VHH binders against q9xw16. Designs and how they scored, part 8

Target 1, 132 residues: q9xw16
Amino acid sequence: MSGWNAYIDTMTAAAPSIKRCAIVGAADGSVWARTEADNVFKASEEELKTFVALFNDVTQVPAKGADIEGVHYVVPRTEESLIFGKKENTGFFAVKTKSAVLIAVYEGPNEVAAQVRKAVESMQTYLNNAGY
Key: E = the ipSAE of ESMFold2; O = the ipSAE of OpenDDE; V2 = 0.75 times the mean of E and O plus 0.25 times the DockQ between their complexes.

## First folded at step 4 (VHH)

Design e10 (framework vhh_6fv0_2)
Fold by ESMFold2-Fast, scan of step 4:
Parts: C-alpha cells; sequence; structure tokens
Structure e10 (fold): chain B 132 residues (1-132), chain A 124 residues (1-124)
C-alpha cells in the first residue's frame, strides 16, 4: 500500500523515543511499512508471522513472552488488542486493528513508554475508523 | 503515596516451601493488576506472576507453573505468593509490583512501583 510510510512518520513524530516501528498485515505478518536506514526494523518474515499469530490468543503470551528482532521480551500481561513487553531499557507496544498490527520498539524509562503507547493507540484508533 | 512491603522470605532446602506476602497502601488495591518479580544476584529483573484486580486472571512464568500460586485478598490489601518445591534457581530477591498511573510517569503499563523486596535463599 502506497502512503503507509506516512503513518510510520506520524507515529515517530508523535513519540520520538520510538527507535524502530512497522505496520504489518494481521493475517500473515507481511510488512506494509517500516522504519528504514539507521532505524531499520529488522524482524524476519517468519518472526512476524509468528508474532501476529499471538493475537489469536493473547492470554497465552505472558507465560512465554514474545520475540521481536531476535530479542525475547517479557510480557507481564496482555489486553485483547495489545501486547507489550520489556527487556531492560528496551520495550515494545504492538496493537492489532481490523487488518494490521502496529509494532513500535522504543528505549527509555516509563515516561517514554507512556508516550509510545499513546502514539500507537492513536494510530490504532485512526486505522480502525478508516476500515483497516 | 504508594507503598508496597514484602515479607516471608528466608532460607529453605531444595524442595521446601515459603509463602510471601505483600502489604499494599496508598492506592485502591482492588483496582490494579499486581505482579511478583524477582532478581537474582548480579542479574536483571525477572517477571514471575501476574494477577488481575479481581483475581480472576492469573499468569505464571513457565518455569514456576505448578509450583507457585499467586493470590490476593482485596479486603486486606494483601498479595500472596505460595512457593512450593523450591529449586536453587528460584533463589532471588522477590518484589511485589504494580503498574499505576502516577503524576510524574503519566500512564504506564510497566512496573511503576515495587517494594523493598524479601530475600529467598535455597541451599542445602
Amino acid sequence: as target 1 above (132 residues)
Amino acid sequence: QVQLQESGGGLVQPGGSLRLSCAASGFTFSDYYMYWVRQAPEKGLEWVSTISSSGSTIYYKDSVKGRFTVSRDNAKNTLYLQMNSLKPEDAAQYYCATDLSGSYLDESYYFDYRGQGTQVTVSS
């Protein structure tokens, strides 16, 4: 989809603590858009397919955690359309829309985590309202 | 002010049991998820268990499933962790934690507050 990189730009502008992010297909984990160059989102297609499948039953995720870009994150709880995790000074938020999963990886303390969550959830709401 | 105070740690032999308690104050305990996390010497924090505000949803780290049981008493503002069949790898400082919105931290989904911890040692 043309223009999907504009949504990546919108999220990173709203939360500059996002180091890398992507918008992927909810059904298969196919990449629609991602950060590039110095901020390239590095997850493999196989990893993303596995990751988006976690949304089929989020209640199983806390026991096992989640892998993004070869990094294993602790996921202490989930919500119906939200998986988030932390490993030391690095964390992520992933939200599911009707057709997409938005993934944002950030670095920093809890204050920046809150900003990243708001940016990702705002985009989730926008895309759901747009039918995606 | 949010305050969490852990107790019940000690020295046990492998296969032994301990019951940890966490007394909470300064927030509406019954409205929040509670967590047990641990930290072994010279290692990072490790999540152990989660319990929802009502107690109806519970999660465990795979390595403690069947051995540890988390519970809460909302009338007493107290969180518990029953630890059975303790192994040497369970030795750590155990912390009670919660994820609250604070004035400085704004909204956060991670462990915003935790107590001073209680030490668990497993040795023969």
Scores: ipSAE 0.098, ipTM 0.509, lowest interface PAE 5.5, mean pLDDT 83

Design e11 (framework vhh_6fv0_2)
Fold by ESMFold2-Fast, scan of step 4:
Structure e11 (fold): chain B 132 residues (1-132), chain A 125 residues (1-125)
Amino acid sequence: as target 1 above (132 residues)
Amino acid sequence: QVQLQESGGGLVQPGGSLRLSCAASGFTFSDYYMYWVRQAPEKGLEWVSTISSSGSTIYYKDSVKGRFTVSRDNAKNTLYLQMNSLKPEDAAQYYCATDESTGSYLDDSYSFDYRGQGTQVTVSS
């Protein structure tokens, strides 16, 4: 596989409702790849560092919510290695692998959330199996 | 068809208590996360609490933590919210809600099929 951008393309092809996404380092939130141009993922390095640290204890997240691209999302629940939230017509799914955090922001009705979650979790499984 | 029906709202003085109930039907209640959300006059929808399908995992909004207690009775398909030490800022229409296995209920435009009609809570002297 030539670079991490190919994984971004795979996820967006699997779930076209993903508006923006990124693959970042689990330890520090450093960006490995992100969507670009009109779909550029605009989270700052500081915001991503704060965001990936949420995976140190996902049980603390629902009380406070999560910030992605300067947008505050309410996170009503978390699962093992999964944080997701919604704000009106937008939402996100973020999953942690051994070395990475995958973040996908989508827009649309609840019916599209299932497709986005499936795409993100499929990539999580793939990367974990590849040792990432 | 998913049906949710809230009850138990009313008028209470600051520091008082109310117990809300939500009767669920039309789905396998014991398989779903349940939520309490509220909407104050002239304000947007606000998440209040989450309870897992088994009742083993519970979350609260910071501002209600220690005052509100969510619980469920899967044998009776009923969700509860015990509200203690009520404050004027807790006054709102309260709704119970559920989501699909792959989403969460925070969107007012597409959550009506999985949200009840609500029960009004007023806190004033």
Scores: ipSAE 0.292, ipTM 0.623, lowest interface PAE 3.3, mean pLDDT 83

Design e12 (framework vhh_6fv0_2)
Fold by ESMFold2-Fast, scan of step 4:
Structure e12 (fold): chain B 132 residues (1-132), chain A 125 residues (1-125)
Amino acid sequence: as target 1 above (132 residues)
Amino acid sequence: QVQLQESGGGLVQPGGSLRLSCAASGFTFSDYYMYWVRQAPEKGLEWVSTISSSGSTIYYKDSVKGRFTVSRDNAKNTLYLQMNSLKPEDAAQYYCATDESTGSYLDDSYAFDYRGQGTQVTVSS
């Protein structure tokens, strides 16, 4: 795993309300980097493979929701390269780049969600411009 | 400021119908996705339906597909939910909600999970 941990650090610094996050391969859900130790991102390889496949047809996601770290999230809508979900006072944003999917799990109210979304979308733009 | 006011709930027999309305103000209604969510006694909040700003994209919870129809009138700033073939499990307090394109489908700006009182739907024989 190269310097991908630096991008994890950048995202969590930009949005401190991110509890856990990961950068995974868009084709297979393989973990490139994730938060560790006290903030370990716990999703299994099987769950991540299933999750990244949702980007093949995001229009099917709202009816079924999405599972991350064994938690089922309601996905009220999707955008072209964005899946986001809510479960009470927790939520996630996942964005697809050319080669990667960035997943950030957060806790807090809607104002916190806005900050997390901005951080994830900024990183998505950066990685797409860098050829990932 | 954003305000949402639900109406149209009531008591109905199983198999009956109700039409809910949500009057919106304080924001450009035609620019936002709108949602119906519900909460039954001793249950968590449950998403029911989504409608895009233009009304062209619509999603439903699997258990209400074919029975519920969401629609909107952007000229009147009003959201609707037509509920047919109501079942006892549909009994709940119904709320309308919007988002800011930020991943939030509930407006918590006033330190409450809900801005309006919602409208109560009771289904009993």
Scores: ipSAE 0.132, ipTM 0.498, lowest interface PAE 4.7, mean pLDDT 82

Design e13 (framework vhh_6fv0_2)
Fold by ESMFold2-Fast, scan of step 4:
Structure e13 (fold): chain B 132 residues (1-132), chain A 125 residues (1-125)
Amino acid sequence: as target 1 above (132 residues)
Amino acid sequence: QVQLQESGGGLVQPGGSLRLSCAASGFTFSDYYMYWVRQAPEKGLEWVSTISSSGSTIYYKDSVKGRFTVSRDNAKNTLYLQMNSLKPEDAAQYYCATDESTGSYLDDSLYFDYRGQGTQVTVSS
């Protein structure tokens, strides 16, 4: 398969602790690509629409948290184009580009989270430079 | 190594106030985000508040907004939580915590490794 699935493969190869991830449209949360089969990214269309809208004002997110795949995550802080959260041994990083939002769900300790963040931010930089 | 020591807890009646303090050592306090988290007897660990390294960015859990105020004194390496209009649901062991310098995540491991032993807050009439 080609297109956006290649970027999913690149991120999961760079950070094997990513359990599930997706690339979605920043305007509407439409899925461009996601992990499938045993690692299927399960978020509904409605949940993704709600999630990408959080990037309209990230400063409001810590008070409420964020929901991904029906799981409620605590989001203690946000950055301009980055929302990240934790629940037990599970966490996520989501970054916004010009046209897309990249979401990666991972499992593991803080050292693993750092690797996942690096992979997601590297892809964010690449896509922004490519005009996405 | 990171060391955090909470104080200021106690017993208050509903509507009362308490001021918690957290003394930090073993790291450059002024470079790190700080957090307040709490653990109620029959509940899991709950994030309460975040304050940036400079103190310019502050976040609160929705249920404590307008009642709790977090602040920090970087010259004294001390974090504070002013708690007003306390409710029975605020009763918990309160901990201060910090995250990784190169990461932006609050993990359960931080609740055990990068937090103090906590200070108990009891709200009872």
Scores: ipSAE 0.362, ipTM 0.686, lowest interface PAE 2.8, mean pLDDT 84

Design e14 (framework vhh_6fv0_2)
Fold by ESMFold2-Fast, scan of step 4:
Structure e14 (fold): chain B 132 residues (1-132), chain A 125 residues (1-125)
Amino acid sequence: as target 1 above (132 residues)
Amino acid sequence: QVQLQESGGGLVQPGGSLRLSCAASGFTFSDYYMYWVRQAPEKGLEWVSTISSSGSTIYYKDSVKGRFTVSRDNAKNTLYLQMNSLKPEDAAQYYCATDESTGSYEDDYSYFDYRGQGTQVTVSS
């Protein structure tokens, strides 16, 4: 549990409503770190490759939505280097850094979304400043 | 408190057109993203379109692209949805919506905080 797993721990400690999360390569969706055991992030290699490609043009995402762990999320809008969406009581935030994409899936009411976004964006800033 | 009131729905034949409007009050309309969402009797709530606060960024659900046009008039606090080439699948109650916590755009990333009663769109031959 070192290296990239420490950043997973930092995000989940900052936002306990994160149920599952991962750090993946921006170029190919390869998993660098993810939550495990009872909180295992279940996205397939193929799904992650498709997902990270969405950051090539985030303006195309709202029309089709996004799939994470076999769940289709509605994405009504995107921001630069940020894709986020909702599906009933679940949601996600995904941010792109220079070399990575951070994905956090959370469960709960709308009030927890702000905490999750803050945790993910704080890590995005940290990793960008670290050259990742 | 956010107040949203939709109007303009009705009965139309397939291929027909309708123009929906949404009158907004109780918040600074020009500062917020606005959304159109719909609910058909046998389906859940569906997102249809998004328009940014300035009107410069617009998104549509894939199935309505080229047929629907969203617009807004910030001076009149009014949101519009022009619906052309209507299909039976477009029949639904249409609602306008904004972010859940007006005045808290950094804190609220919930979509479809709708406060309007909706307007019914029926498509039949």
Scores: ipSAE 0.441, ipTM 0.722, lowest interface PAE 2.1, mean pLDDT 84

Design e15 (framework vhh_6fv0_2; at its last look DockQ between E and O 0.46; V2 from the best seeds 0.00; counts 0 for: pae E 3.6 > 2)
Fold by ESMFold2-Fast, scan of step 4:
Structure e15 (fold): chain B 132 residues (1-132), chain A 124 residues (1-124)
Amino acid sequence: as target 1 above (132 residues)
Amino acid sequence: QVQLQESGGGLVQPGGSLRLSCAASGFTFSDYYMYWVRQAPEKGLEWVSTISSSGSTIYYKDSVKGRFTVSRDNAKNTLYLQMNSLKPEDAAQYYCATDTESYGGSTDYYFDYRGQGTQVTVSS
């Protein structure tokens, strides 16, 4: 239960530009772990259920974009098991594993996006290898 | 050194058409996704369209779908945007854009490179 927060800590340590993040169930968007306190991830259960369903057909995402924490993000393209978007100086990376979706919201210039992507994809690889 | 140069903008009446071009140089054009983005006065950048390196995968912003068509000619290193049934809300500076490669050869951010843009005005 609480063990999942260790993975949140690992991602935020690897990419300090991550402002908020969460690990949620791929089937239903249920929150397994999220950033808390001053960096609490505020997406509703309804929003997360809608968001994880986007991974059922990522090719439909660019036309409509994606909503996270009530913010609408532009998603110009998607990759296999990866949705990422931008809104002014904010952005997100979301990746799907076998059982989970990892979502990281960041703020800052383009150079911080690379660090966030690397942190999220490293965790995706780790969790897939661990059977999640 | 990536260089992008747009052309083809102008003044049209509502319902009119324009064809924009983007000449690309300084990178292997055929290996990169290309984008059209626009910015109206006093507004932020707005994504319009995406086309994959081969041209086989194409995406449009919902509001331009059915009116705009993106295409590319990899032999000429040129990107195009055919705009039909233009509306006053389409008036903007139009830019072509591409991405830098990131970790693992995948893009980590959209629109790292943009051209100088070409102005589209829609009025009577």
Scores: ipSAE 0.538, ipTM 0.754, lowest interface PAE 1.6, mean pLDDT 86
Fold by OpenDDE, look of step 5:
Structure e15 (fold): chain B 132 residues (1-132), chain A 124 residues (1-124)
Amino acid sequence: as target 1 above (132 residues)
Amino acid sequence: QVQLQESGGGLVQPGGSLRLSCAASGFTFSDYYMYWVRQAPEKGLEWVSTISSSGSTIYYKDSVKGRFTVSRDNAKNTLYLQMNSLKPEDAAQYYCATDTESYGGSTDYYFDYRGQGTQVTVSS
């Protein structure tokens, strides 16, 4: 699990607007790595279990939104392996790999989202290629 | 410059219907997802519906499913929201919104652009 922290660091370095980030198991939402210290990713196990299950049918997510760290986000649309949400000047990107879900919560104006998405999707691609 | 202009709001009784329109300009309308959002007094901005560029993908807020229908006419650069069986809780300022695409359209920033909105009031 310690090796997964490096991927957290990579994503947060690539997108400074990311405030909190986690890598969790796609099957059960178990936390493999997360931001710590002043930027602790605080989603509960139950919440993450529910969240990762959203990827079983992403088409239903927009209707209900998504909750991360006790915050409810609007999810205006989804893609097969991508769920993103927004709340005011905050948002998240979550991407699914073969075995993991990467979650990045960001703060800032909408234009910062591009960098966040790129960071998360880049990691997604990397992990997929690595078999994860 | 992206411009959106909503219309069609008004006062209706519960169970009534309204059809909102959104005239879009300043961007290639047919290339972008469009959204309806609403804001009721003392509430935050609330997502209502999404429609893809071609109209092939549509999403609704659960509370409006079966009652609201989003559509678009790309030839007219117009977004529509047919609202049937309106409820008091549907009362809000309704906005159409569009994403901003950056870096070749690979990333969307949803709700970046909205019009002035159109007021929907539902009262008996």
Scores: ipSAE 0.344, ipTM 0.700, lowest interface PAE 1.2, mean pLDDT 90
Fold by ESMFold2, look of step 5:
Structure e15 (fold): chain B 132 residues (1-132), chain A 124 residues (1-124)
Amino acid sequence: as target 1 above (132 residues)
Amino acid sequence: QVQLQESGGGLVQPGGSLRLSCAASGFTFSDYYMYWVRQAPEKGLEWVSTISSSGSTIYYKDSVKGRFTVSRDNAKNTLYLQMNSLKPEDAAQYYCATDTESYGGSTDYYFDYRGQGTQVTVSS
């Protein structure tokens, strides 16, 4: 558990409702780390390339929503470095750092979503401060 | 605490227009994003539009863009949805929603709705 996988473990420990998550390169969507085994984050290279490009202009995202792991999510709004999506009782939060995009897919009630956002944004801050 | 009351629904013909209102109370309306969502029979909630706290940032679902206009009057704590060129596919129960904390609702943290909604029916 060295390198980027430790950050995956940190986020899932901080918000256990995260079912799958990944750290991907902001430029090309390449997977630096992800949840594995029974909770494999299954987005394709092509889907991730499309997804990280959404951060080039987040204001265009709500009109069409976003796809992750072949699932279409409604994106009711965005913030400068944050995209969140909803589908039924599941959702995702994604944040951009200097070099990466952090993606967390979760399930659960309203209070769970707040925990997930906090976990992902805390890691965003850490990685930005570390130069990533 | 948070209360949202929708009104202005009704029966219209295809191509017609309707203006929905949402009266808000129990929170500082001007601090929060507001949303319109809708639910057709036997379907889940569908997002329609978003307006920022100041009204300066607005988003629409693709299928309503150019036909619907969301607006707000922060002095009156009221959200509006002007719906033009209505289609049968737009028929639904319409709700307004906000990001504020959920109090006994069935909504996610960032997408709360609370009222009974207002019915929009498009004939034919």
Scores: ipSAE 0.263, ipTM 0.577, lowest interface PAE 3.6, mean pLDDT 85
ESMFold2 (binder alone), look of step 5: mean pLDDT 79; pTM 0.789

Design e16 (framework vhh_6fv0_2)
Fold by ESMFold2-Fast, scan of step 4:
Structure e16 (fold): chain B 132 residues (1-132), chain A 124 residues (1-124)
Amino acid sequence: as target 1 above (132 residues)
Amino acid sequence: QVQLQESGGGLVQPGGSLRLSCAASGFTFSDYYMYWVRQAPEKGLEWVSTISSSGSTIYYKDSVKGRFTVSRDNAKNTLYLQMNSLKPEDAAQYYCATDKESYGGSEDWYFDYRGQGTQVTVSS
């Protein structure tokens, strides 16, 4: 968990609008690292297991939406390795790598969403290149 | 090519009802998620509702929950939005929309195809 904390710090530094984030196992949703203390990522293991399973068929996600930290997000559309959603001024981006799923919850208008997406996709590329 | 044609808008008093329709052609309607989006004067596009290809999964913007009902008739290639208890804040140009595979639009919601829209005005 501690070794993966550096990647959490990198993402939050790259996009300050990220309020909470986590890196979890793609197969089971097990937490590898997450924001803690005042920015604690509060999703349960059961919720995360359900969430990572959404990547098995992202085309079904817009119909269902996604639940993160007990909040239901509407997901109007997905990409093959990307699920994102909005609820008013709160949103998330989640990307899948070979072995991990990165989840970033942010607050702010449409303009900050682009920065958050870039930060998450940058980390996705880095981890894929590192074999994760 | 994808064509979407909205109708059913008009002038209604606060608390009134309207039923919008969207006639779709040029694609296999029953295979696509459909959306209702709206744009009020001097506002950006706002997502209102999503309905899955089968119609089994439906989502609404919080401010319209309990007042709006989206539905579809795949045999008629038609999408509907039943709007009840209309408020002045619901006044907008309403569009039906669907997604295209390769890219998104400039807005938060990457709706690739939209119709010409139908105007909803709420006033006496």
Scores: ipSAE 0.020, ipTM 0.241, lowest interface PAE 4.6, mean pLDDT 82

Design e17 (framework vhh_6fv0_2; at its last look DockQ between E and O 0.55; V2 from the best seeds 0.00; counts 0 for: pae E 9.6 > 2, framework grips, unsure alone 63.6 < 65)
Fold by ESMFold2, look of step 5:
Structure e17 (fold): chain B 132 residues (1-132), chain A 124 residues (1-124)
Amino acid sequence: as target 1 above (132 residues)
Amino acid sequence: QVQLQESGGGLVQPGGSLRLSCAASGFTFSDYYMYWVRQAPEKGLEWVSTISSSGSTIYYKDSVKGRFTVSRDNAKNTLYLQMNSLKPEDAAQYYCATDSEYTGTESDYYFDYRGQGTQVTVSS
């Protein structure tokens, strides 16, 4: 089945520095789509449930950091619908839509982070406008 | 150009206190989030604390919460870190940091601007 996988392809094409990404349900962390094969997004359902719950109060996230794929990230800053995590030369952006959380894990220097953020925010806007 | 200068480090015994200061210039200090980060020998940078532009929202790394207090004085362009109940694990070079004005938007850079640092040594 197609649909949600097309959105994964759109994000990875928009920002090649994205190495893995996923679209998961905001309520329960269930995986709707993810990168597969050699770049499989390797987070458990239990880890994703914990992760999406961070959006219930993003103001508390910097104190704890965030874990995804078993990796702990510093979260130096959050916004109402965005969590930005960093670890060394890697990072993630996660954004929340009405129904979903988009997660993109990237590698590269700091200037590529803006491309990654733009890619996930563009998809966030698209999904919100579509009612998701 | 952004300039940050840390001071107030030193040698203290476990359980002691230090107050770090960060003098800022070259940007509108009151518009930006400020951060404290630290680096122990042979380790990467570790985030310690975040304070919002007004000083009304503050975050701490769990291991320092309740012992460290960040504050700012926007009239003096100065950021502070009060460090109480210091432990040997807190020994590090401490830096203040801020975001950059990248392309007229808030920075996506991780601790892009920081000062020269001030050394905190905790030994019995």
Scores: ipSAE 0.006, ipTM 0.293, lowest interface PAE 9.6, mean pLDDT 82
Fold by OpenDDE, look of step 5:
Structure e17 (fold): chain B 132 residues (1-132), chain A 124 residues (1-124)
Amino acid sequence: as target 1 above (132 residues)
Amino acid sequence: QVQLQESGGGLVQPGGSLRLSCAASGFTFSDYYMYWVRQAPEKGLEWVSTISSSGSTIYYKDSVKGRFTVSRDNAKNTLYLQMNSLKPEDAAQYYCATDSEYTGTESDYYFDYRGQGTQVTVSS
């Protein structure tokens, strides 16, 4: 699990606007790695279990939105392995790999969202290629 | 320059209908997702509906499913929202929106570009 922390660091380095980040098991939402210290990713196991299950049918997510860390986000649209969220000046990107879900919660001006997406998608690609 | 202009709002009674339009210009409308969002007094911006570039993918807020219908005419660069069975809680300023990436800013921060909006009031 300790190795997964490196991927957290990679994403947060690639997108400084990421405030909190986690890598969780796609099957059960178990936390493999998360930001800690002043930027602790605070989603509960139950919440993460619910969240990762959203990827079972992403087409239903926009209608209901998504909750992360007790915060409700609007999900304007989804892709097969990608869920977007927005709340005021914050948002999240969540991507699914073969075995994991990467979640990045960000805050900042409009322009930072693209950088966050690129960071998580890049990690998604990397992990997929690595078999994860 | 990206421009969005909403129209079609008004005052209706509960159960009434309105059809909103959004005229788009300044970008290749037919290539991009469009959104309807709304803001009621003392409430934040609320997502209502999404429609893909071709119209093949559509999403609705749960509370408007079965009552609202989003559509688009790419030949006219126009987005529509047919609102039926309107409820008091539907009252809001309605905006059509696109992502900043479609305005040339390359941002995935949704709804960051909207028109001036059109007011929908539902009252008996």
Scores: ipSAE 0.329, ipTM 0.689, lowest interface PAE 1.2, mean pLDDT 90
Fold by ESMFold2-Fast, scan of step 4:
Structure e17 (fold): chain B 132 residues (1-132), chain A 124 residues (1-124)
Amino acid sequence: as target 1 above (132 residues)
Amino acid sequence: QVQLQESGGGLVQPGGSLRLSCAASGFTFSDYYMYWVRQAPEKGLEWVSTISSSGSTIYYKDSVKGRFTVSRDNAKNTLYLQMNSLKPEDAAQYYCATDSEYTGTESDYYFDYRGQGTQVTVSS
């Protein structure tokens, strides 16, 4: 939706190590906003539909991992509304709100991961409080 | 000075069993998630199992479900992996691992610390 790009900008400003991110619909994985141009988030509609369905039961995710942008991530554990994975020095954090899923892909060491998680969870809280 | 030391590997025939142990020191073991990861020749590092700090939450890679059982003894600072019905595909160097250093509640990065590993060979 129009205006959702401002939330992408807020997250990337809070954690500049986010390489690509998106806000998608929780029901169908439809893209509401994503990073653009040189940092375009490259996930198909089919992949995103599959990905958001993982939040129906996050406890099943570690067994198979998760795919984002054609990259397979190992997900050793999940939390109630949080899926996060790793592949070498690349990783992602994805959180579910009432009606949206926020996905942020980053690259870098542990300090970078901590900043990305904080940015994504802050936005999750904001959107939930706003009714999304 | 986090140290992880695996033991219990060996040669077993298909269908056999092994019990791996990991002795942990240098950190508050009971506060950390623990993992088993493995690496087969000419393959990358593969995650196998997760166990929460209390032992109440456990996850397995799909291919080992029903055959492998992870457990921990926090009083002994020891992590275990019971491997039953071993298959040739399970042959690998097995490592125990834990998350990045944290002084607070959570880690945001996986497998920062690993032991030296213990070799598991499955052949007839």
Scores: ipSAE 0.525, ipTM 0.751, lowest interface PAE 1.6, mean pLDDT 86
ESMFold2 (binder alone), look of step 5: mean pLDDT 78; pTM 0.780

